Miniprotein binders against q56419. Designs and how they scored, part 96

Target 1, 326 residues: q56419
Amino acid sequence: MEGRTLEEVQEEVFKRHGVLVPKKELEDLAKALEEAGLLLTEKVEARLKEEEEKLKRERPMRLAGLSYPEGEREARAFLEAFRASYPGEGEEARVLLMPHLEPSRVPEVYGAALAALEKTPPPERIYLVGVAHRPLKEKAAALPVPFQTPFGPALPDLPALQALDALLPFELFNTPLAFREEHSLELPLFFLKGRFPEARVLPLLVARRSPELGEALKVVLRDFPGLLVLAVDLSHVGPRFGDTPLTRTLAEEARRRDLGFLERLAEGEPEAALAFLGANPTRIDGVEVVASLLPLLRERKGKVLAHRLDLEAPTLSAVGAGTLVL

## First folded at step 7 (miniprotein)

Design n29
Fold by ESMFold2-Fast, scan of step 7:
Structure n29 (fold): chain B 326 residues (1-326), chain A 108 residues (1-108)
Amino acid sequence: as target 1 above (326 residues)
Amino acid sequence: GDLIERLEELAEEVIRYLKEHGEEDLARYIEELIKWIIEALKDGDTEESILILTFLAEFVAEVLHRLGAPEELVKKVFELIKEVAEALGMSPEQIEEIERYFREAIER
């Protein structure tokens, strides 16, 4: 019993069983329990260190068989079904904003992203910027290893990653464990690798605003040109996110917020997009990504291809998703 | 063709059951969702009506299951929702998804 003193434990055993257990025996038991707790902590630390070491070699699939098919043939059919779900034509992307929520929830939005990728010349590399769902030691991080996909491994662009690291005021490869379970990279990567199998990838996570990341990326993109992908979800509303249950008013507010944000980005005005969110910027999980990448988004005009609000009945909540080409 | 009437019948059946079981807050919330569907229909927004009907169907199926509603009621509610779904032009696949929610509610 962790919350009891030895004297209280001794007295309770005497009352229940009529046996007086010497304090020394209780002290020995307490010491053994404390030692066992220490051993469990050491085992957990050893396991995490082992997993971190494995991540130095490759990043395995975590959502295969759950969010997308594990086999290449099945994965290809799955991807083509998403493209078929979007009736529109794509447009060439230099910058693509796409979601990272469960694809089956918003197939038309991922289909719009695929349509844009069809019109985009194959890039030599993709700068894939997601949102950290686990703490990072720094404002941003990258993992310079192959990321497994059903279409084969997405290989890291090591020269571009090293060039980026050299320009940053912090170590870029700072939190490998944050990449072990990260759907904001894995889910968009499935679609990107399926469309551009030869492209190398810079898998980047943003936890907090890093203007230095955007400044460094602007320099790196000049020497290592490629497709910039912002893998971000939009409005988060409902009890799961601190709101009341979803109502028409909340849904309309979320759609207005999302579309107002995306439209300002499409006009090449990312500062205006952030200002439009006003007091509720944190309700869009991509805010920190957009704020970090301002130098790459200014004066770049484009088009919103799709927007949907994913409704979550079990939690009475909703998440916005959109596809934007710049 | 009587979409609004079918939605009002759905509301009466579910809300009556919820009030009989002391779930006044859930009854009010379901009333708001049905009102949202009706308003979307009056605005000619069939896609919004389908979206909110699907959301309502999943939520209602879960609520009826948690309250241990009789199988007869669960089936009647599904039949009303199916009639609305068919009238809105929902695909066989979308209707099968809704049917699965109510089938799971009966099995558990």
Scores: ipSAE 0.653, ipTM 0.878, lowest interface PAE 1.5, mean pLDDT 89

Design n3
Fold by ESMFold2-Fast, scan of step 7:
Structure n3 (fold): chain B 326 residues (1-326), chain A 108 residues (1-108)
Amino acid sequence: as target 1 above (326 residues)
Amino acid sequence: GDLIERLEELAEEVIRYLKEHGEEDLARYIEELIKWIIEALKDGDTEEAILILTFLAEYVAEVLHELGAPEELVKKVFELIKEVAEALGMSPEQIEEIEREFREAIER
């Protein structure tokens, strides 16, 4: 209705239904709808403020009962099933790239991540870097509260988070509400907490390239060593993402792009990985994370453990997922 | 030697129905997906053939439902897909999931 005059609305009703609605009635209706919209906006603002207050204490589970089981015993069995879906033994990780899409869609890829974690000594802390799916006030953000999981709360590493905040030119704890419903942190954290129940966590979101984040993290990791996890999905192709329906050519292009990107990261050449994507129209949400973390990825060699393209028939689309250890 | 023949028979049935209902673009797209499965088989890539067959089966079930296809046609299309799936070595569990999608297409 916004952007249309009362005269246009009246004319449309007349043309469609042969009824002339008096302007006074249309004006009264428009006023009532506008007043209802204002009340709804006030109610929404009050609800968001309440949720923001809750996020100062803890981050509750949002995907329990949907993407993973609520109960600890059932959650453990669920996690072990993913590990069993991957036939390989994995490799020790200092840096782990893993997906954040729905785990049941790419069980072998999450299984590969679990295999890598199985070979990795328990870290004192995990730097979990996800992708912001909601706007942030700054290029990156963190939430310094316990994140609930079926395996108990993942506790924040407050000293390391404060050290990071002190080194950044912006407020690190700038958008609590962005963490309310964030699967790029919640889904990887389920697996990480299940494997490393004693590790503290730095839950980080990247919205836009932040070289200052990578530089600050390099300093903090020296003083607070831990496992760096990049929770990113790869190619996004098809109508759901503004492309044409999935074809063999588009799928082959997506796989070539994903593997070329991952293999260049595995060679310790993150700038080459980004350049490889430069001319390709296929979206990869990991670009902003990798571009932010360049100082942590250079000259670090590793191995691609798994790659799958998840095909989504209802949308004729696909999302790439991979596991890389560095 | 009959697997490609079954895929061609599947294409003929679905594409004919779609064209009869004015869905020319959709018919071309389905034909493209079936060709992809055939090319994967010729390349010896059974995993790819299974992946695309599963994608095709789910999409075709939904399309036939949306167009109100007769139950007899939906069942015939499923039988052709099932024969291909069995020949590709798909598990009973994987085939049952495809059958569920086609049952839902009839029930809705």
Scores: ipSAE 0.686, ipTM 0.887, lowest interface PAE 1.4, mean pLDDT 89

Design n30
Fold by ESMFold2-Fast, scan of step 7:
Structure n30 (fold): chain B 326 residues (1-326), chain A 108 residues (1-108)
Amino acid sequence: as target 1 above (326 residues)
Amino acid sequence: GDLIERLEELAEEVIRYLKEHGEEDLARYIEELIKWIIEALKDDPTEEAILILTFLAEYVAEVLHRLGAPEELVKKVFELIKEVAEALGMSPEQIEEIERYFREAIER
């Protein structure tokens, strides 16, 4: 607040409570403070313009030293510890669904994703689709710059991104600032880059259902084959998400909802998976992503490797996480 | 001290039982809830700890009953949860509520 950026506030909360506060909540707070005359609008605008200019060249690490180690050697050991937390061998993935919440909260789920990546031939490129935690000017966006990681920069696949942009009815590179602090891309990317250091990346965010994105991606994937990664968390229950405090019944319902959703995706029936969620009242942040990517998920059979409902004690809330290979 | 040690011992027994019956996810979840209660017993009790204990009591009772756990194990869990509630400074009314929830969960 006084002299602090939203980034510093988010970092302090994460350090003290091990919780990553949604950027929308911090943005809403900053807006309220600005409206109350507690923030200097011109100073905020100037800083945002400077950050946007920096994002034209590269996307720096935001969670290094917080969610994962900054040094390459330490990061490698950290990644291998997550793999060791999952006792299974994994399955080959053409499509991988993995979480984007704080990895230390669900180590076996990230370990299952790593196991799947071990069984997967190294892709030339990764289509990494996350969830926008900031408003986008369009339904979806991408940032065509190197993303820094402890394993070196994840380079953008510029030809594939440009091919995608050409097929969409909107400008794909429309909201650079949305990528400044986006854990739904940064956290999965840490694991993906650690396993596939040579792969180029298409970092994509979905804010609202975009069937045109799925249709365009289906075309682009034929010309630019790669691994499709859906970086999505599952059920969100409790006060942190605008719900009542977590109860045993809500936790059981969340687990059944998550597994019912994942199993229907594993049967190659993504419309059935979405319909199943429609019968249940709590939200999954990956709905918009799955609904956008229907053409890529139909008739692909696979397996659920792991699932966990992570309880957040301070908020009496829970977030579901899973690993699915298709 | 002694209560925390007994809670850790019983927790290991419950977690082992759950894993042996294919409930790996539930075992991890219950382990997390127990860790929160142990931390609350070391520090000043919070309203959050009381809510988590109530939730844990309902959830563990229901799961153990569903799996057909031995009555002796269920009774050990119930008695220890009651001792933890007392240690957290819960009122007699709050403890009776936990006892009711636990009994109702078993009967469901």
Scores: ipSAE 0.000, ipTM 0.190, lowest interface PAE 12.6, mean pLDDT 82

Design n4
Fold by ESMFold2-Fast, scan of step 7:
Structure n4 (fold): chain B 326 residues (1-326), chain A 108 residues (1-108)
Amino acid sequence: as target 1 above (326 residues)
Amino acid sequence: GDLIERLEELAEEVIRYLKEHGEEDLARYIEEMIKWIIEALKDGDTEEAILILTFLAEYVAEVLHRLGAPEELVKKVFELIKEVAEALGMSPEQIEEIEREFREAIER
């Protein structure tokens, strides 16, 4: 698609006001307004359209060189270091809950996830469900394109995605730009692609609870069996999340909340897990994902392999992370 | 004994500086964090003590930098933290990470 150019803006001003504004002056004004954050400029609009067009072909890496190595050899060494950080043995996963916060903050939790993946037979496809950190047009969305990783592109399972889309009361492929910068998919995908290089992926984002998504996924999983991955972080405490500075009491409450939630999921009781969180369930970002996927989590027993509360000193805040196998 | 004495010395240095600069609320917060470390040690929970010490060290480095603390004070505070960290069995790599934060406080 084409957007408005500086030439078109210049022509419109001349047509309406009889003034020819030099392109340099329009560029200088556009830069000033962009830097001030006062309005979207022609340059910003053009960049967004370019990104949107790029997303129709592939989803490029955003965190390579930052959260994980860009090169394949270095990426493999990095992944193996995370596995080594967890001293335990994994268990086979039919459903895996893992975090999506910066991996280097909780290496033993990602190591536990890797241990579980080692015990899991390679799936034909992975249903990767993350949390939307940007608004979606609908309650959930997917992007049906290859996702780049240091281990090669993670290819979309187009037949399974189309089957899912057909069962939903909304357009599944509704917000491509929400996937442009989405660590809740990119960071878990790095680990999943490193372990299962041949698996296709259904990259799904949940913004708000969608029981329809869970019901549709239950149907699709019968025809297109695969590994279900919930990429969610747990408790969020401290000023960064609208709370008071971290104290021992708040940390103990966060750990109790996280472990109580995970242990009830491990018992195959996801409704009890949600009820345990009480009146303020939004303090755990996994709530909307779990609430959407209830039909897939009921009566599945499992084990909590790891849990850590990551402490962020500059903000006096903390984020919980865990690995659960069902 | 000795380890708790070092933590109390660390508390006295940082809290005194903060109070001298009108940061009474921060001083109380640092005191509570150090108390948490001491209580964890008394409970035999060295892993928890290390976690909270690392958190406290990073926060103290940022606060001292923000307040423009003298280089001599920043170095003394780091040396006390390093002594506690070594006594707790923290790795050279973990201690080097804490040192990086304090070097940034001195240099910039």
Scores: ipSAE 0.544, ipTM 0.837, lowest interface PAE 1.8, mean pLDDT 88

Design n5
Fold by ESMFold2-Fast, scan of step 7:
Structure n5 (fold): chain B 326 residues (1-326), chain A 108 residues (1-108)
Amino acid sequence: as target 1 above (326 residues)
Amino acid sequence: GDLIERLEELAEEVIRYLKEHGEEDLARYIEELIKWIIEALKDGDTEEAILILTFLAQYVAEVLHRLGAPEELVKKVFELIKEVAEALGMSPEQIEEIEREFREAIER
């Protein structure tokens, strides 16, 4: 409960179940739990320590049965349905930017990512870089354990992770609990593991811009070549994110911002992409990831395969999602 | 065309109800969303019209439910939305999703 607001709880429920629970209903539930003596700090702390201990061995699925099917056969059919949602052809990727919001909200965008993965030779490893939705002790973190998926466990690339850790001025494996519930890694990983079942992974989270991470990754990628995946969502607009209710003007501005950002990345100009956002860089959650990975993105040209603005009627808000290959 | 006339009828019904219940800001917002759909249609952008109609339908169902709108009004609003949706080429599955939102409002 520490470090969480009522708004963060509301957002978490919405992200997991696709339904905005009214704030009053969450307040009433919290009050009922408190009055029943169930909201106990000691029990919460004990449970968190138990979960941290489990994370030393593996990272279990949290969104199976919610965002994707638990069974392998059903998961395969689900993945094929997303590919079918995208009518275009993919492009080979050395770097893939894909979303991490609920896949069912933007099936064509995930389908575009799958199309790109179909054109990409199987990598020995995937550098999967997501956005931390919980505080990290350092600017970035990794968890060196198998991540469970319906297609079997995604195994960590321990030699590459250790090489990365050795080059960083901070402990890379610094916040295991941040990985307990992290959709920015779990949702892209479902698609990546389905396409590349033999690839090992480096599951990385960025909380704040870390130029040292980008510099270290550039060195590690020379010795341990692999696919770099940036799992980031684009514009966040509307009341849920501190703006006014969604209007045509706000939606057009969001699309222009997203596409302008992606197109500059596709030209191999990540500094220009960041500058294009101007006074509103925080409206794209991938800003800190892109800013951290500048050395890996410069002078790499590519193509924007898809872009969609997902509209959330209950919150009068929208989130942009895109697929970019470099 | 006929489609724009149906959108205007939808606007009249919802906006009248909202204004009668002191929800002038909501009425203005719904009017803006309907105008957005109409402008998309004039631009020949059927994908945008479908996207905003779906957004509008979900929001209107929620608003009418919260305000305790009469069942007859909720049904009329849904039928107008359904007619627009069918004319735009929305799938039976997409229309069933919208119907589910309006059923929630009716089953109060």
Scores: ipSAE 0.622, ipTM 0.863, lowest interface PAE 1.6, mean pLDDT 88

Design n6
Fold by ESMFold2-Fast, scan of step 7:
Structure n6 (fold): chain B 326 residues (1-326), chain A 108 residues (1-108)
Amino acid sequence: as target 1 above (326 residues)
Amino acid sequence: GDLIERLEELAEEVIRYLKEHGEEDLARYIEELIKWIIEALKDGDTEEAILILTFLAEYVAEVLHRLGAPEELVKKVFELIKEVAEALGMSPEQIEEIEREFREAIEE
C-alpha cells in the first residue's frame, strides 16, 4: 500500500472486480494492516534480540537431521560413508579448499577432502573461511563461541581470534546474526570436527573482498599455526542463479572454468586464477574468499583431488564443487 | 549400438507428448538433453552419459507429473530410460531410484 492512495486502491478494485469498496472500509483495513505491521515489527525485533543473545553463548546446529545425522554414532557412519566414496588416498593439506554444497549431492568431493584430512597431521586450530550468505556490517566477520556438532562443540580459538581482531581496521565480531544460519561454515565444520575433534576453530565469513583480512591472517598464522580451510563452491549456472536452463555448453564452460581456476590455485598463482574467471568472476562464490586470502595462497603448490558438477534437475541448474590441497 | 536408437525412441515419445500439450520450449529443451547424452556416448564418456540420463530422468518424471500425463505414458517412458540405464551399466540401486521418481509421478 506504500505510495498508493485509498482512492487509487478503490478504483483498482472496482475496475478489476466490479465492486465499489466504501472508503471507510478501506481506511479501517489500512489501519488494521498498519497496526499488524507495527506488532510484527516489534515481534521480529524481540525474536532477533533473543537469537542474538543465544549466539553470545553458542551456535546451535541448524542442519542436523537434514544434511547430516543428529546422533553421534549415525554421524560417524555418515562421515565414513563419504570417505569410502572416494577411491584415492588423498594428500597432506596445509591449505584445503572444499565445498559447502549439500554433501549428499557430491559425496566423492567430500570424500576427497576427508582423504586429505587423513593424511594431514591434526592441527591445533582450523581457520575455517566461508562465504557470507547474509549481509555483514563489515567485509568479514567471526563469531567467537562454541559451534555445536554431533561430535561435540567445536571450541573457538579465542587468543587467535583476538589477535586477528587487533590487526584489522574493523570490528571482527560485527554481525553475530549472520552466523545463525550459515551452511558454508556448518557443513564443512561437520567433517572437520569429525576428523579433528581436538582442534579449535576460527569461524570466519567473507562477504566482500578484504585484502586486510588476508594480510592480518598471514601475521596471525605465524603465531598461531593451523590448517586453513576455504569452504567455497565453484561455478553456479542455471535459472536458480539468473542464467538460462543448463545446457551442455554451459556445463562444459562451468567445468572448464572450475578446473582452470583450481589448477591455477594449485600452481600457487591465485591472481592468475582470479584473472582466468574473466568477465564473470561472480559465477564462483569463493571469489571474494580467494581475493581476500591472496597472501596465504601465493607460491603454495598443490593438487586438485576431485571436481564434480552437481546437476539440480528441479531447477535446471548446476553447482561446481571441488577439493584442492595446497 | 542400440543405445542411440533407444534414446531416439525416448525423445520421440516425450517430445510428441509435450508438443501435443503446447510445451514447445520444453520439448526443445528435452531434445537438447537427449542430444547431450548421445554426444557423450559418441565421445566414449559413459560416466557423463549416466550423469545426464539421471538428470533427464528426474526432470522428465517431474514434468510428466506436473502435466498429469497418463500412467501408460509414464510407464513407457520409464521403461525406455531403464533400457538405456541397464545398457550403460547402471546398478539396480541406481535404476530403482529412477523408478521411484516415476512411481511418484503417477501417484497423483
Scores: ipSAE 0.606, ipTM 0.854, lowest interface PAE 1.7, mean pLDDT 89

Design n7
Fold by ESMFold2-Fast, scan of step 7:
Order: C-alpha cells, then structure tokens, then sequence
Structure n7 (fold): chain B 326 residues (1-326), chain A 108 residues (1-108)
C-alpha cells in the first residue's frame, strides 16, 4: 500500500475506533501483504469486481455497529440523543451544510443539523453532496441505487439523477467503487433518513471543482425541487494533514477560517467565502463543494447554528465541523 | 489561582520526566499545551481550558505509557489533572475517560 492508501486506512481506523495506527506499522503490514502476494493480485482484483457488481443493486451499510447502531430502535434513540445535545430549536433549511466526520466527536453540531431538519418541511428529495475520499474518474459522481440505513433503504431519485446526467459533460455514474466506503454520504444520510424517511436521495460526490455540476443542478432543482445538503468538514490541521502538531495559534487560525467561511456563506456571498480562504491553508474540504455549487448558494441568506473544532489527541490534529442553514 | 498552581506542578512533573529521558521536543510541546490552558483560564475561557486539558490528558497518558513511566508518577500526574478537571466542572463521565487512559498507562 502506498502513501494515500495508508493515510486513508489510518484515518478510517481512527474515526471508527479512536485508535491511531502508526504509519510505520501500516507500512510494515503493507510490505508483509505484498510479500504474501495479496496486494495487486488476481484475488484482490476479483474481490473488487465482486463488490462493484453488488453496488449495481444496493449500497450496504458499512458503519453500522461502529458509528451508529444497526437496529432501528437503537438507531432512533441514538439520533434523539444527538438532537438533545443541542439546546436550540433550529431553523427551516432550503440548503443545509452539515459535517460528515464521526458524529460522536461533535454531537452538538449534528444536533444543530437535526434541529434544522425538525423545522424543515419534509422534502420529496434530498440532493446529498459529499466529498470524495477516494479517486473518481470524473470531477463528480453519483450512485443510482438504494442506500441501506437502520431506518430502511434510502431510495434513489432516478428521474432527477437521469436529468442531471443528461445535462453534464461527463458520465455521472462513473465510479461505483468510490461509494463502497464513503462516510461523507453514509453518516449524514443516517440523520437525514431518520428525519425524512419518505424522501428520495441523489447521492453525489465531488472530488474536484465542477462548475458544470452547479449549473446543471440549478436546472434540475427547478424541475425536481428538494433539500440541498452539503455534507462537508471544515479545517483539517495537524500532522495527519501535513502540518506541525496542534498549537493554540494553529487552532485559532482554523476556527477563524472556519467561521469566516461559514459567515460569508450565511450572507449569501459564496465567492467572498472562497476568496476569504485564499489558498485554503487549513484545508477546508467544503471549498470544492462550494466552488462547484456557486449558482445554488448566491444571495441565499441564513444562519450558522453551530461550530466546533474537534481535537484528536492521538494524531495531535484537529478537524472543524459546522452546521449552516440557508 | 489554585488551578494555575496545579497546572504548573503538572508541567514540572511531566516536563522533568521527559527531559530526563531525552524527549526535549515532547517536553517543549507539552509545556506549550499547559501554557495554552493557563492562558485560557486567565482569559476566563473555562470551555477552552476544559477542551485543551482533555487533549493534553489523553496525549500525556499515551506518552507516559510509551516511555514506561513509573506507576507512582502516572498516578501523581492523573491526580493533578483530576483536581484541575473537577475544579473546572468536568463531568464524572469525562473524568472517568481520562482515568481509564491513565490506568492503561500503568498496566503493561
């Protein structure tokens, strides 16, 4: 396994189990697997093909029993506990920005999202836009299959997805395997499905800025109105992300950039939000999503309901999370 | 106040141990985290002090475990952290999590 893959494994283990596996141990394991002939072998290739075929039918839960309960009753109690962690009443959303990191790390932020959903009339469909954590063949992708949740399957809005595909200069359904392990969709979807069990979903991933996606979505939303959800994390600082260990100065810079970004979005000024970040030195991953969705965010005023900087002691790193209603 | 004195005592114990074991970079880093907590307390920002104390406690427990620190030192460090945590109003559940990390540091 090479650099990026090792980092993804380290991040996933930490997010699910709160354990940092040192990079050297992962490198040693990867070498042992290579020597055993497991990596880049016919066996691995056959397994990936098998999983790709399964994704043509449905997208199974991957984080059930880890990030949220598998059973419906337990999942409902879990969701209600998150709502209870936020003391506010929420506000109606036409656009909702919410995080996708491990919910237990920022319960008040997910609680704020739930409060907003509580005040929002049930949409016929949800445009759920997450961030690709694995390479996509194109700038963006979608998977047009049911996504399993403890509250039942979230069904795809096939007519709206097909309308979107027709307007894009690239194949929308281009990388099924990228959806196999994708927490930026699975974790927000848990909360969205719990609140809006009848809503259909357009599960979208953005890997790189796609102005064409925003232009196409503006057209599709006119014909297929629904709730737009940006499932993004904010600043990523510390050694896990290529920085020095977390300091007060770095934490304050991350918070300043997160809040400045969100506040400009709340004023309906997404170009100003992007300009404020400049070179994006704290790595707000929402930048690529916001840059893709500009036509949908301009002149929409709203409110920042919550913001937290989650500190990860094992990695000496931090990730920003926020809830914004537009 | 009393909290700042306890944090200064915590700093002295941990930093002395780390320097004695050749971990000068870690000693400097931990000193910076403790200074951050003290500055937050002086600013009246109890929420920030709790956040950074929790971060520090988890990291210190890991470092002391990794270096094989004596049980007596690990217990003393935890008691200093617990006194600060209680004075800041941290929940029994939050304090129990910190205690668990330090107990694991004692057990090999």
Amino acid sequence: as target 1 above (326 residues)
Amino acid sequence: GDLIERLEELAEEVIRYLKEHGEEYLARYIEELIKWIIEALKDGDTEEAILILTFLAEYVAEVLHRLGAPEELVKKVFELIKEVAEALGMSPEQIEEIEREFREAIER
Scores: ipSAE 0.581, ipTM 0.847, lowest interface PAE 1.8, mean pLDDT 88

Design n8
Fold by ESMFold2-Fast, scan of step 7:
Structure n8 (fold): chain B 326 residues (1-326), chain A 108 residues (1-108)
Amino acid sequence: as target 1 above (326 residues)
Amino acid sequence: GDLIERLEELAEEVIRYLKEHGEEDLARYIEELIKWIIEALKDGDTEEAILILTFLAEYVAYVLHRLGAPEELVKKVFELIKEVAEALGMSPEQIEEIEREFREAIER
């Protein structure tokens, strides 16, 4: 009953079903619906609070059995298959940019990331920076709990996370529920934990550009050195993202923007990479992460190891994915 | 060995069906995808031709299934796509991948 009188509701029911419903019955129904709505709201709130409390202890796997195998043996074979899909050798990474879309869609890109990790000395900790797909109370957030994987739990680096929190003008541990279903952390973490089983992690989400996060991370990395991983996808084009159906011209534009962005990052020029994109018309979701981490990316040269444009036929859309080592 | 002719035959049959069912815009779009494949072949970009052929195969399967096309037509389109893939030098394993993507498109 949203903006309608009882007379209007009665008339509509009569027109549709040929039944005249007395006003008293409509009033009783409206009251019952209001009461049901209140009960549903209370149950939803109670469930969310319970889920938030559970996240204070650990973050369970959500994509096991869907995006990767549940068992450790099968998970190991799965990871090795991705490495085998990339024919090149990797390069040592101080900073790694890798995708977070469904791995089976771009196996060569994940394989390139694995190749880079093979050439990288085992880090004591990994700063894993993903993209928030749910609202955060602040520009960025972290969840200081073990993240379950088929290779065992990825343990949080609590001293480093607390050092980071102390340097930020906002509470770092501000939105636990945003981490409940977050593939931009879970999917890269599967590969990172498989390669570096003893590394602790700082699971970080960026929702909006936070220059203060980059400045704080620069300080924390001096005391707590580790591997910085940017888990970001590139261009998002097609009807699923508000464009026309994928054409050769649109695909070429997406690839041009993806590669131009990555190549400028590889030259140690992250401001030039952002300027190259301008208004970001192909919707590279890594923009907010790169803009937040500028002081960590400047003057750091590297190499683009792989790039693919994943085509989604049912939606006539495409998503770019790449691997960059710095 | 006229790969372009085989692609045009595939396009003609699918486009005819789409037009008969009032899908003029989809028919034009299929023509654009075929042109993209042909342009990639002329540029010597076999990898791009294979990528767009796979995209076309999935999309055609999806559209024909959603329009309730006869099973015979869907099967015939798939067989023509396999023949084009073979002509492009795809391995049996790569062709099996196209078969998997075609089945997934029909099921979704």
Scores: ipSAE 0.619, ipTM 0.828, lowest interface PAE 1.5, mean pLDDT 87

Design n9
Fold by ESMFold2-Fast, scan of step 7:
Structure n9 (fold): chain B 326 residues (1-326), chain A 108 residues (1-108)
Amino acid sequence: as target 1 above (326 residues)
Amino acid sequence: GDLIERLEELAEEVIRYLKEHGEEDLARYIEELIKWIIEALKDGDTEEAILILTFLAEYVAEVLHELGAPEELVKKVFELIKEVAEALGMSPEQIEEIERYFREAIER
C-alpha cells in the first residue's frame, strides 16, 4: 500500500548530496510525478480503446514494408520469388499446414506452400488458424473485419463466422486487440490472399486447446466448405526459448521431432502426432492448434512438402518450419 | 582434404584468440560448430555444411566484434571462411552476406 515515506526520501537525499530538501518541495514533486503517471496511464488506456474501436472496422497491415512489400506490384514479384525458391511441384490441399515465422528466413518452405496453393482449386473461404502471441479472454478468438493486404482487403466470411460463434460455449469475438499485432495470421494471409484474391477468410487464433472449437468447425465446414490452414511453427530450441545454445545434437533432435510430428499428421493420425511429442515439453508452436482441430485432421492422408530449421546466430537458437498438405 | 585443412586452420585462429582472452567456453563452442561442418562434409551433406558455416560466420563475426579483435585477425578469419564458402559452391550473393558480417565487425 505504501512506498517510501517523505521523511525517508528527505533523509536519503541529505545523506547522499548534503542538501536538505523541504518536505513541501518533495510533496509537490511527488504530486507532479503522480499526476504525470496518471496522465500517462490515461493516455495508454485511451490509445488502447482507440485501437480497439478501429479494429471493429478493419485490421490494418503491420508488417508491410518490413516482412513484405507495401505496393501490389512489388508484393506480387516478392511472392513469385518465394514460389521460385521451391524446386518441386505442390499437391492439392484440403488442409494446409504452413509456417508463420519471418518468410525470408525459410523461403523454400513458403515456396512449397505456394506450390500447394497453385494445385488447389480456389476456395470460397479460408479458415486461417494461427497461434495467439497475446493473451485471449477465451481459449480461441476471431476478428470479423477486413484484413488489409497489398493485394486488397481479405474480407471476412460473416455468415460462417456467425455460424461458428453460435456453436461455441464462449464469445468468439472476445479479444480484438490480440489481432492488432499478430504475425501468425498476417504473414500466411499475405501468401493466401496473393493466390486466392476472391476467397473470404475466417481469421482464428488459438491460445489453449479448445476441443469445442474443432467440433464446431467440423459442423461449420460441412455447411460452409473451404480450405483449412494451420499457420504454425515447429520446434523452438536454444537460449531464446530457455534451452542451451544450439548444437548438432539439439538440431538433429529438433528435426526428428518436427518430421515425426508432420509424418504422423500426414498419415491421418493427429493423436499419434501429439503422443510422439508427449514425453518431451511442448516445444512445437501450434500443438494447441492441432489438439483443438483433431476432428478435422483424423484420417486425412497427405504429404510433407518441405521442412527446414531456421538458425538464429545472434541467439544461438533455431525454429523449425514445414509445409504439409492433407 | 584441402577444405577440411582450411576449416582446421579457421578453428586454430579463432580458438587461439578466444583462449588468449579467457573465453574457454566460447572456444569449445566454436570448435563444436566447426566439427559439425566437418562431419557434414564427411557425410556428403553439402547443404548442412553451408547452413552451419553461415551460422558460424555470423556468430564469429559478432564475437570478434564484442571482444575488440584486431582488424587483421577479423580479415584473416573472413578470408578463411570465404575460401571454405567458395569450395562449397556458395553463390556470390551468399558470400557477400558473410562479408557484410565481417565488414560490420571491423567498423566496430
Scores: ipSAE 0.664, ipTM 0.885, lowest interface PAE 1.5, mean pLDDT 89

